VHH binders against Probable chemoreceptor glutamine deamidase CheD 2 (cheD2). Designs and how they scored, part 5

Target 1, 172 residues: Probable chemoreceptor glutamine deamidase CheD 2 (cheD2), of Syntrophus aciditrophicus (q2lsl4)
Amino acid sequence: MNSKAIKPSCEYFLLPGYIFMSPEPYLISTVVGSSVAVALWDADSKLGGMLSFLYPFRESSAESTAIYGNVAITYMVRMFREEGAKKKNLRSQIFGGAESDCCEADQIAHENVKTARSVLKKHGIKVISEDVGGRLGRKIVYNTFQNEALIYKVNTLRNSDWYPYDGQGRQA

## First folded at step 20 (VHH)

Design k76 (from k65 with V103I)
Fold by ESMFold2, fold request of step 21:
Structure k76 (fold): chain B 172 residues (1-172), chain A 126 residues (1-126)
Amino acid sequence: as target 1 above (172 residues)
Amino acid sequence: AVQLQASGGGFVQPGGSLRLSCAASGFTFSKYIMGWFRQAPGKEREFVSFITWSGGRTDYADSVKGRFTISRDNSKNTVYLQMNSLRAEDTATYYCAAKTRFIYTGSTTYTEYDYWGQGTQVTVSS
C-alpha cells in the first residue's frame, strides 16, 4: 500500500534475443536502437518480464528464435497465460525502434514497432505506454515490481554507457 | 536457511513405480520454478523435468517422457516426481532444484538453478 519506492533485490541485463521473466522484483536493464524491447506485466500476480528483439517476423523455420518479434512476444505471452494470467490483467510497454538514415535499417525499426503493436493487439493485451521512434538510442531500466521504466535517450550505445553494471558479468 | 529435502527413493524392480517428494523451506516456494535432475555414478548430472511457478507449464527430458510426471503443491511447499515404468537406466541419485527466473532464447541453452537438494537414491534392479 502506502510506501516509498522500493528497489528490486535483483538485477539482470537483457541481451537482444532474450526473454526474461520472474515473479521476484527485478531491475531489468537493456539497450535498444532500431531493435525493440517489450515489457509485460500481470497486474494481478505481479509477474513481470521483458524481451528484446532485432527483427520483426519469422513465420516458421528451424531458426525461429527470440530475435524475431512475433516469436518472442508470442512465447512470453503464452508463458504468462500458462501461469494463470488473464489477458485483461496484462499490461505491456513498447520501447525502441529508433530511426536510421539507412533505408533498410529504418524500415526494420518501423517494422519492429509495428509488429510489437500487432502481436500484442492480437492477444488482446493493453499497451499502456510506448517510447518509440525518434533518432536516438535508448537505455532502459525496467522495474518489474512497480511496472515502471526509466528511459535515457543517448547518441551512442556502448559498454561504458552502462558503467554502473560494468558490461558483462552482471548479477554474478 | 534454504533447504530442499528429497525423499521417496529406494529399490524397485523394472516396470515398477516410485514417487519422489522434495520439501522446500527458507524461501517463498510459489516464486520458484522447481526441477528434477539425476546423476548416475561416473556420469554428468542431467535434466529430468521442471515445473513453473504455478504449475502452468511442465517439461521433460526425452528419456522420461510419458513415464514421469512432475507436479507441485504450493500449499505444502512440495514438488513431486511420479516415476512409472521404471527401467535400469533410471538408476541414479535424483536431485530437486529451484530457481526464480525463466530465461529463454529459442536455442538450447542450460539455465542454472540457484538451490539444490542433497538428493535421494533410486535403484532399479531385478
Scores: ipSAE 0.756, ipTM 0.854, lowest interface PAE 0.6, mean pLDDT 86
Fold by ESMFold2, last read:
Structure k76 (fold): chain B 172 residues (1-172), chain A 126 residues (1-126)
Amino acid sequence: as target 1 above (172 residues)
Amino acid sequence: AVQLQASGGGFVQPGGSLRLSCAASGFTFSKYIMGWFRQAPGKEREFVSFITWSGGRTDYADSVKGRFTISRDNSKNTVYLQMNSLRAEDTATYYCAAKTRFIYTGSTTYTEYDYWGQGTQVTVSS
């Protein structure tokens, strides 16, 4: 889509365990493997945000942080609501949860996707798109103005791939 | 050009009150989180408070919780800091700042702000 509305200084690279929100148009980039990213958007105000989490949930703890899906999603939804968003106007998208045929990493990927779906459902938030599972990692570029994502499937996620628009770009 | 003009500082006795104002221009005020910071001579600048775009969320440094109140009036492009029960340790230059984004990891983040005001002096002494 046309990205003319995104200003040159309105780009952000989202790290795991981070929540990012802005009412300004942004191009948000991130990478996910077994982790999950969730985009949230208010159709009325155009407030947009994205979060990335590594582990599915934490019940209750002084150490609950945004690396846990239930914590991160609940926090971002609350922030949107405090800014005046109505639940019926919220749109979400889920990305990630790449599978492996091996061990607990594969189980975490499945549980992360299940948690994102479950928590968004509990908050009454519509999920309008999913790109989850499979065996490949993802580089994601989310346009908050248009509420649209570009998804690039990659064979290997490296440290340089966490910054897909740097001079290195996608390396595979 | 972007301008943040802080005012309302002055001399006050311990236990007194002051109200700071920060008038903003050159950007769409309602699309910015507003913050207050302070710096005493010889010390690092420290976070005081912020208020989100619509005012839906506020936060405060532990040292000022219960004594300071941040507010905003988007129709006047102005953010305020009501400071009550002032102490000598509150003596500093107070700066307002603005940013478009909110970033969170599990605790309040004091992410870098895009624009900064000139500051206003607050002095608390008997």
Scores: ipSAE 0.737, ipTM 0.841, lowest interface PAE 0.6, mean pLDDT 86
Fold by OpenDDE, last read:
Structure k76 (fold): chain B 172 residues (1-172), chain A 126 residues (1-126)
Amino acid sequence: as target 1 above (172 residues)
Amino acid sequence: AVQLQASGGGFVQPGGSLRLSCAASGFTFSKYIMGWFRQAPGKEREFVSFITWSGGRTDYADSVKGRFTISRDNSKNTVYLQMNSLRAEDTATYYCAAKTRFIYTGSTTYTEYDYWGQGTQVTVSS
């Protein structure tokens, strides 16, 4: 971290299916396997946040919950817009989508990443960094003030962190 | 020192209106989401409304939707709660609260607030 920058005084651990936003400096920690985390940042206001979603796309009959990528990302983008953020000042980062030994999880992982890219593109939001795919889990620390991230790639995660589906892991 | 000073409570007849105000000091007001809560006698404290940092988003408990309106003036460090069409069941002590972070799960927007003000009593009675 830049020594001249304001150091975050607060920390938050982001769980799958959650969206976090704050104009105050935060260190957001999260763990992702097949799930995807998206950071969104306004360069002007310094509003920053991160979401973590489990599934790529909400079905028509499903509730609008943050566990779905298209819903979560859209929700967060709208929040930023409502707070006066301009597209030209918005920056996003995508994390996660690791493959697992489970075939279904692999498909979900790929589609999660695809959805994140697609939805952000749809909203005209620039993706400035991606760390996605592979077979390693990710422990992430995101600084909402600087829009910077630390990523620790790991071979092993808790099952609940790696596969937070069907109540098997941490959920909203 | 952080202070949240609520005012505007009182006695009103059913169908009447009140406007609550909460004046904040001791922190950067525009960096906080402001919320209103209420607690009736013998009941738990319940969420009433919140408004985000710049006022971009508001939300309400189902019980007050369409009747209550939350607003804020960041230049005055004040959050307001306009309460219309008041009912007996709205009788409670109302509390102003502040938090910096917004957390959404798709099912709830309620999270712990950082600061709480003193309560102001609202009594709706004929």
Scores: ipSAE 0.847, ipTM 0.924, lowest interface PAE 0.4, mean pLDDT 90
Fold by OpenDDE, look of step 20:
Structure k76 (fold): chain B 172 residues (1-172), chain A 126 residues (1-126)
Amino acid sequence: as target 1 above (172 residues)
Amino acid sequence: AVQLQASGGGFVQPGGSLRLSCAASGFTFSKYIMGWFRQAPGKEREFVSFITWSGGRTDYADSVKGRFTISRDNSKNTVYLQMNSLRAEDTATYYCAAKTRFIYTGSTTYTEYDYWGQGTQVTVSS
């Protein structure tokens, strides 16, 4: 790390269905099993953020929330653009989508990743890094200023981190 | 030291207008989302409006939507709240607040703001 680099002074834990953005340096922590997290970063403004979603896709409606990937990613991209971010300066990273022993869970995980890729592509946003798939959960620490991420792959997560995202969820 | 100094409050007739200002100092203004809140006697503090870092996005409480307009001048480190068509129920102490982060949770919360100014009183009465 460059000694002159601004270091994050604040930390935030990102929950599924939440979107976080800030031009100030933050360390964003999150946990993903079947779910997916997406980091978005603007090289010029240093605006950085991260979202986490549980389900891949929902038709656009007033009832749609950021628990759906297409909704969450689109929302965040629009926010960045509203703040003057140019597509050419945007960079994204995708995390998560681990498979489990359940077919339905595997499908959700796979579709989550697919949705993230698709929606980012649709918006013309470059994906510069992916850590997706496998059978391990992920604990992630994302630096919003440097656009860097630390990933710890783990054997055990809470059941709620795995589809179906309740007490009956299964670990990988 | 961080300062948020609100001004522009006062007495106004129903249907009247006021413009609140909040002058900020002690932090990089352009890196903060600015918000307005209000608290009436015996009521909880409630969200009124916010404006993002560059002014790219604004939002309003349903109760003030279409009547209030939030704006900011980053060159002057000031956020404004133009209040039109004021009603008796708009009577409250208005507070300016600042935060660096935007968090979308599906609901508006005021507890996440980092700095708060002193209130300015707005009274709408015949």
Scores: ipSAE 0.846, ipTM 0.916, lowest interface PAE 0.4, mean pLDDT 92
Fold by ESMFold2, fold request of step 21:
Structure k76 (fold): chain B 172 residues (1-172), chain A 126 residues (1-126)
Amino acid sequence: as target 1 above (172 residues)
Amino acid sequence: AVQLQASGGGFVQPGGSLRLSCAASGFTFSKYIMGWFRQAPGKEREFVSFITWSGGRTDYADSVKGRFTISRDNSKNTVYLQMNSLRAEDTATYYCAAKTRFIYTGSTTYTEYDYWGQGTQVTVSS
């Protein structure tokens, strides 16, 4: 993002395990390593959102939280649909899934990407862009005003980029 | 200038009903989640209910579920709280609030609201 004239007036930094949505234009920024971020956008109403998750799957329970991909994506899609979005007008983008920086292969990154694809496909939602895999982490700035993302590949991520928030939740 | 004007409070007997209204101006109402909060004397302000931008989702504090209903009319820039089966514990000043964003992690806690009304008093007594 190089021009102030097209920059949304509001910004939000998305932490792992969070879902953020707003009908106002936002620049949503986040950092992902083996975690995955998913942007969702309603082309009709311009409602936009982004989520970030660390682990691919959790069975339904009272402890199902947005740090799990199946839970987070399903929840955000349901919110868009409840706001009147039609599946044909929803556009999604998938980011992240960098492999671990160790000798052993870390399959969590690949499972996270697979889960994002599978859940979005299950809901009939078009994935218009992916920037996934590899060994480099990503800083992402998502512009909900235009449904566009800028992606910066980075050599080093902080330890917190791989773990959820300290367990305190938020109420909408 | 943003304004949220709550009204409809009053005195009511236990078991009675009231309908609160909150008229909004100074912002695009349909782009805001609307919430109701209440504060009794000597207590901290507490969440009562919210309704999303189009009205597609609502939520309630456990203490009011089944008795209170939030609704909105975006053509009138107004949010409502229908309060039934009122109890003495519902006595409070009721405030409406507005925010543009929905943030979720998997549980309900507090969240920041950008604008707040001046409140309307509800008194439930025999």
Scores: ipSAE 0.733, ipTM 0.850, lowest interface PAE 0.6, mean pLDDT 85
Fold by OpenDDE, fold request of step 21:
Structure k76 (fold): chain B 172 residues (1-172), chain A 126 residues (1-126)
Amino acid sequence: as target 1 above (172 residues)
Amino acid sequence: AVQLQASGGGFVQPGGSLRLSCAASGFTFSKYIMGWFRQAPGKEREFVSFITWSGGRTDYADSVKGRFTISRDNSKNTVYLQMNSLRAEDTATYYCAAKTRFIYTGSTTYTEYDYWGQGTQVTVSS
């Protein structure tokens, strides 16, 4: 038996526009097409979490601001800092931003990835892994204790997983 | 076994103060967000306050902002609620609760709590 292997006892499914955080070991599952998911992890405290956003950037606050990458990532980073996380111990991973059969959707997907990279960089957070782009959707399982992820790339997602997230675009 | 034991309730006059305590056992206290809730007679249970794992973030219901203060001591496995400037409408049974996870949507913070303690009665009356 591997002495380092700890099996998470809890599971959570992350929806778009949500942010999840916990110091307890979790398996976080999420699905991304045009959207992007970001995992954040503190190597010292083992605080881990994941967010999912649909759009890259917004200047002003709104009721569901976590759907925007710049707002969601900034919010999560601030909470980690409030809990005593140091920049040197923070690690992030970026997932998603797949292209579709629509030019506007492709643009949003690319901008989502760009925003995730830029905002994390702005906060001085190291990105240790990326699985982004391409034309396949992603089903992701992230382990908050080990900071490891399983990615299943799929041909078929729901229409709502693709921009503009209203049933239009790439067919399931 | 998981236990949350609340104490500190009692009778006070309007404008008075009380300090509630909730002692936790049976789980790793520092891995849980702690919250306070209250239920008045004939009303639904309502959120009062929460404090995150290390105390980095707190939040309050609008009705208690500026009057109540939540704090915690992880070395004692205890969460506190300092209640100042108490009003008649603060009369309720107060409950302590615990959860491991923080969920945010951009408008609200929501998570079902994992554990609930026994209530302590607070009565504000002249």
Scores: ipSAE 0.858, ipTM 0.925, lowest interface PAE 0.4, mean pLDDT 92

Design k76 (from k65 with V103I)
Fold by ESMFold2, fold request of step 21:
Structure k76 (fold): chain B 172 residues (1-172), chain A 126 residues (1-126)
Amino acid sequence: as target 1 above (172 residues)
Amino acid sequence: AVQLQASGGGFVQPGGSLRLSCAASGFTFSKYIMGWFRQAPGKEREFVSFITWSGGRTDYADSVKGRFTISRDNSKNTVYLQMNSLRAEDTATYYCAAKTRFIYTGSTTYTEYDYWGQGTQVTVSS
């Protein structure tokens, strides 16, 4: 890259349970509480993506969706590999897993981070940055071309910005 | 300006074959997912197939699996739809479309496309 800045062409707001990928520069914004977001980036092609999940794990089935960490991460990694990305060129970042005032939400926050680490390690993908845990929610703006994130820690999030586990695999 | 020009349609007998082409200009072709859609008179536009940026993944509507093949040539900025074993119900205007984004939730793929071609008519009849 030269000294001229490259600007993202578009903005996208990433909702929980979504996977977003594009080879065009994007600013991807998201909010995480006990949920986890994972950025994935191909250093060679600059293909970038981000996913957000609420719950750590689901066995493969017809009901498996990207709301589950193992499903979402595996799916996005496969998409990158099918586009020609080599494992050695893939970089990942993990965000979220903040603890709330609810014991169930603390459990899910911890398990979400553990799942993200475990699945990425299983695929042999470097985790180059983590901003996880603590008590504060996060607003994240991820630049897919530069592979850089700005993280705003916030004292108060709206109730809709937290995604506690309710024992049914859905929002409380 | 962005242009998607579909061609290769025509009249064909049942069981026959056609190859559609869609030539793209005005954007970096290799940065776009390409799709084919079709619309018969009085019906809603329906998904036929898509192919990802490099061609690493393809997908097809159930009604065309095993008969249609999508492919792309990024050096020629062109996406193709090879249609074999054509049936009367394949009669429609076929549109190519382009999007730069892949959005997935596990059960549905975001279907909004950024650019659309004018279409090419395929008519399958005796």
Scores: ipSAE 0.759, ipTM 0.863, lowest interface PAE 0.5, mean pLDDT 86
Fold by OpenDDE, fold request of step 21:
Structure k76 (fold): chain B 172 residues (1-172), chain A 126 residues (1-126)
Amino acid sequence: as target 1 above (172 residues)
Amino acid sequence: AVQLQASGGGFVQPGGSLRLSCAASGFTFSKYIMGWFRQAPGKEREFVSFITWSGGRTDYADSVKGRFTISRDNSKNTVYLQMNSLRAEDTATYYCAAKTRFIYTGSTTYTEYDYWGQGTQVTVSS
């Protein structure tokens, strides 16, 4: 059984504002509307993970949590480095940032994608794939071992999947 | 079968030191984050320390910071807890645990361990 044929032994559902990492094969499921998910993978160690953030940047008055893209991505990259990952072996994928019926939500979505690109670039991490933008939500299944993703684009998500993430977002 | 065998507990005076060891078997040790927990009589089990897969990151409960040091030897499938400057309040049964995944929210750390070892008693008393 080759590496490409290995089936993940575990599954995890990634919530917004969370970061998941494991050197074991996992299927990570997540849902993104206005938000963005980023997968990070080390080709050498097979350490893989995914994060989901809601907002692009932390504000000075706000807590530095993983709900912010610049915080979450930086945190994850640092952990990979601490585990001995080399930049040349790192691969990333960006998902999400869909537009909605609200201008403010669109702005957040755009900035989320921009932030993901910017921060990854800042860290010298190659983005090998992007599925971003549009007007559909995304249900994603990411394999942490093979660095592969399944994306199901959907017309209907929960209101909480859209900015402002409090049930006031985009409806089907 | 998965096994986590903790050892090194005992009786010490305040200010003393102990070194706990947890020997792992039955799984790929380097693929697991290792943690130490403790439970005192009448109290809930509490987090003490963890160390990531390759030892790249460690963390400690505030109550043990500066006094305890977690380390691991992946070649020996063993995680250690060096406990210095022990206090009466450190008296507890200590447990080692293992998990494959790291989950972070930025404000809280998700702790769900896959395997737990048997406890080793640490008693700090004059």
Scores: ipSAE 0.858, ipTM 0.925, lowest interface PAE 0.4, mean pLDDT 92
Fold by ESMFold2, last read:
Structure k76 (fold): chain B 172 residues (1-172), chain A 126 residues (1-126)
Amino acid sequence: as target 1 above (172 residues)
Amino acid sequence: AVQLQASGGGFVQPGGSLRLSCAASGFTFSKYIMGWFRQAPGKEREFVSFITWSGGRTDYADSVKGRFTISRDNSKNTVYLQMNSLRAEDTATYYCAAKTRFIYTGSTTYTEYDYWGQGTQVTVSS
């Protein structure tokens, strides 16, 4: 069987606050504005995954969710390591952090990118590619078998990507 | 083409032990998370345990923690459930299941399992 093929049923749309991993080849699609997506890949086993987070940081031992970058990245890295991945074989890519015309959203975008870099560095994981910042949102299609991403810059994203406030009618 | 054959069930007294096995074929076993589920008469099927691709992580329903142990042998394409200190409430048909994906949000880790075995009966009775 052709082990390089991506089957049509091997597609996944990644929502904010989700972590997805599989050793099977997948096309993982996501959309990011001020949020950040991180792809992680084990060059040895071909285990691949992607996460997306909205907010940079939460210090907590309980009830923390993957909408926080430090939580999401740490959890996915632990999963790879528990599966036997060595740090030297891990490769990561960072996407997103588009700046908004709102001061708070700009700070969140910048802090999200900073957190992704910091947490990955803390774990000793190579960041082999970044496509971050700017003012345009991104649609991303990540191929876990080849560890390659296609990135489409877009002018319009849903409101939750540009104004992530805690409150009525908006994403937390 | 995929088969999951569960075995090792039977009748046992309360406090006894059983070891279930689930032999897999038709897929690359090491690429699959394996799970055990059970269904008692008149009840919905419930989660018992899962084990990740390499065995690096396991998890258990609260009702079985400390009594049941999941394990796998990727060289034999088999997942096991060691059941100790069995109780009447453990009486059920036990099913093994397989999936390739792990999805996590910080509060739940649900994904649909792709393949299901036919099950093996466990009866705990005096």
Scores: ipSAE 0.770, ipTM 0.869, lowest interface PAE 0.5, mean pLDDT 86
Fold by OpenDDE, fold request of step 21:
Structure k76 (fold): chain B 172 residues (1-172), chain A 126 residues (1-126)
Amino acid sequence: as target 1 above (172 residues)
Amino acid sequence: AVQLQASGGGFVQPGGSLRLSCAASGFTFSKYIMGWFRQAPGKEREFVSFITWSGGRTDYADSVKGRFTISRDNSKNTVYLQMNSLRAEDTATYYCAAKTRFIYTGSTTYTEYDYWGQGTQVTVSS
């Protein structure tokens, strides 16, 4: 089988505040509104993963959780490095950050995208694709093996998917 | 067929050491995170340690930190658990487990492993 033609046999649904990584082919599904999802992929090892974060930045190390973009992205990048990934082989994609009529959410959405870009840049990770902003939510299916994504932009998301900030979101 | 064969268990005095081994077969070892778990009589199975695919990251339960060391040799398809300064509380059946995916939530260690080996008994007693 051509390595490029290998289809993932496993699926995983990524919840907000989660990080998923695997060297095996996976289809990762996730839903993002104001939140942001970041895919990271190593071309050599085929290690792939995706994270979803809710808030842009947290300074406190004591509250290190993947709900914060700077924490989540850094965590994932470190994991890849620990597994021997080289910066030159890493590729990332950014998804989400949709704005809504809710002012607070708009600010968060914008800052989430900004944070994702900034943190990835800080780590020297190339962003090869972005689908961010706008007024639509996103249903995403990401192939961890091929570093490809399907995006379905939607008008209707559950409120908890749009704004997973009040404890109603799917997270742990 | 997938096999995880654990060995190295036995009887040891408090303060003693044991080295557990888990030999894997039937799957691509380097594609799996390997973990050790233990279950004492009347207790639930608990996480002990894990090591990522290439050994880049390890983690331990608080109860064993500083005493136990997990390692792996991918060329031998084997994961090890060096257990030092053993305590009576370490008495349990130890299990080797494997999973392909790493999931981080920031709050919990994901314990859903794909494969489990047979247990090896560790008894720490005077």
Scores: ipSAE 0.848, ipTM 0.926, lowest interface PAE 0.4, mean pLDDT 90
Fold by OpenDDE, last read:
Formats: sequence, structure tokens, C-alpha cells
Structure k76 (fold): chain B 172 residues (1-172), chain A 126 residues (1-126)
Amino acid sequence: as target 1 above (172 residues)
Amino acid sequence: AVQLQASGGGFVQPGGSLRLSCAASGFTFSKYIMGWFRQAPGKEREFVSFITWSGGRTDYADSVKGRFTISRDNSKNTVYLQMNSLRAEDTATYYCAAKTRFIYTGSTTYTEYDYWGQGTQVTVSS
């Protein structure tokens, strides 16, 4: 462990459907139930970021909202590449996709994880860590400088954190 | 101390060109997204353009697309705005701004910038 590593002094709370990127050290917090968060990190430039999406795939070829995994992940990867990131230096982490007491929610959760894996693989990005599945929600704090994450698994989230994200999901 | 010093403004006729410069100091320039904004009298400040840390991505307001070009030289800690085919409606005080964060939501809503320059006046008039 590098004891001289700079600690992030800035914090950001990542909402579903958002993508955050910065070359400055940040602690990015997010909450995921059925949804999935993906961290992306460039080992060379220390550019780091995180996205959160709610749904796995949108068929539309046009850039759409980042609530869809295939759109969000592709967008973020492109941004990193545009900033000069090399594939060999990119590292990703996947979080979320918890099951609930609803079959449809479980399906979405599974597909979200599947989509994250598939899209990252398609772009040749290494997934170095996954914390996915299970039946607990996740409160995540991601350090963009160290590419490290703290995960607090919880029994209770807001109903809006579970599919269909309108207060009807998993009951606390 | 953080400083953003804008220059290059002035009077120009419609159809003319200006090149704005913003010299940055007091922070690590390459770690910031640079943006240009403008404010006309009686109007709200509006987004004009931004350029990411290494210049990998740029974006423009629809009103200036095809006419304005943003660029940066990290070795000089300077961001530029080339303004061509200027129109009367481009008359405004132009501000340089800096931020470290890129946030995307699928919309063209931009987050608040961390630092702002003093502004330079651009007047397009016959």
C-alpha cells in the first residue's frame, strides 16, 4: 500500500442514469438494488469514474439516456478513449444487480449484470472485481484515485432503488 | 490564487471573426475541463462551449455550432475560442470557466463550474 497516496478530498453522490468522470481524486457514493454501477479507471492517467444504470439495453442506435447499460457504458468507454486511455490500462468494477421478491425485478437485475459484463468485454476492458447478485442492496463508496471501493450491504433500501424504480419494488 | 484571464474581445462587424483566449493560473490546468459562457445584457448567462481535459471532446451550444471552435494548449495553460461568422446576437460578455468533473445524464445540462474568469466584451455591430 502506498502510504503517500493522495486521499480524495471531494465527494460526489452518483444517481441512477448518471455518469461521473474526473482526473481528480473523488469519493463517489452510490446506491444500487436492482440497478448496476460500473467503475472505470485508467491506471496511467488516474482518470476515474462511475456510472449507474437502471435497465440493461436499449435497441435504439441513437445516443439515449444513460439509464440503459449499453448506452451508459459505451459512452463512458468512448470518453476515456478520447482522453487517451489505452485499453490495456483500463480497469473496471461491477456492482449491484441484487435479486428481490419480484420475478421481474430479478430478471432485470440479472440482465443488468449480464449487460455490464458483455459491453465491457466487447470493448476489451478488464473487469478486476465484481460484487453482484445476492439479495441485499449496496451502498458503495468508490475511490477514483486508488480504484478501490467500500461496499456496505444493507437489508433495506428505498422502494425506488428496486425495479421498477417507482416505489413498487422490493418491500423493506 | 486561481486566476482566469480572458482576452481577445472587441468590436467586430457582422460576418467578422474574433479569437478569445483565456490564460489560467493557480491550478493544474490539464485536470480541468474548460468552458466558455456568455451573457448578454438583460439575459441569463448561457453555455457556449467546453473542451475536456486533454481536448478529447468538445461540445457547443446549437447557436454557435459550425461557427465557433474551442481549443486548448495545456503547455500554455490557455483555452481558446475561435469565433467566425459573428452575428449581432453573439454580442455579450464572454466568460472562461473551469471544472474538474464531467457529469453526463443524457441531457445537455451542464454542472456548475468551479472557477470563473472576469469576462471579455464582444460586440458585433455594423
Scores: ipSAE 0.856, ipTM 0.924, lowest interface PAE 0.4, mean pLDDT 92
Fold by ESMFold2, last read:
Structure k76 (fold): chain B 172 residues (1-172), chain A 126 residues (1-126)
Amino acid sequence: as target 1 above (172 residues)
Amino acid sequence: AVQLQASGGGFVQPGGSLRLSCAASGFTFSKYIMGWFRQAPGKEREFVSFITWSGGRTDYADSVKGRFTISRDNSKNTVYLQMNSLRAEDTATYYCAAKTRFIYTGSTTYTEYDYWGQGTQVTVSS
């Protein structure tokens, strides 16, 4: 079937510990190293969102923030469900969890990915794509309308990597 | 052009009730989170309440919880604020606002809204 791609008119840069959702088309950009990003999408309404978290879980609800994977994922799933999304129509994607030269950072990376899988499975949400592990960081551009992600794997992440800046001296 | 027309303000005695309305035009209403804000003279504009796109979630400032109820009718492109048990400190200009996005970090964030109404005055006095 021949279909026209719908280009989002709005952009959002997602920081760790943030959850972003909108029924309007967005390009959501983020970077992840040992952290994990999760995209969630309702195929029926085209409501889309992305979250990014640094640590796998927090046991106390009084101090909970979206920087913890169990908190962030549960909150975003609840928001989708409250907006009328059915579990069968939800699609998720998991990105990140890159290994590092530090044993502690490797443990956190693995636990973050494990938490994302576990919480999404507990809510009965299909994970349609994973791009996790390895030693490379990731720059991600997620199109909420098409539920499509572009993933750029990089050896070193920089703040300037968020612009398509091709000035002299840009590294591949 | 986008317009948000707030109405229903007025004078009321403490303990009384008012219902504010905000009629929207110029955008797809069901794709917007609607909010109410208020501002007394010499003070910063403060959050009162919001309601999500379908009405699936509402939230309130602590100062109005249990007294105010936000609702929406997407077939009429209108958001409402039912204000009960009004107090002198509720005296302010009330503004409706609209945004398409929800952002959350660990408590509800009351990020900037894209569109703002002109406001309607609520005065609570004995």
Scores: ipSAE 0.743, ipTM 0.852, lowest interface PAE 0.6, mean pLDDT 86

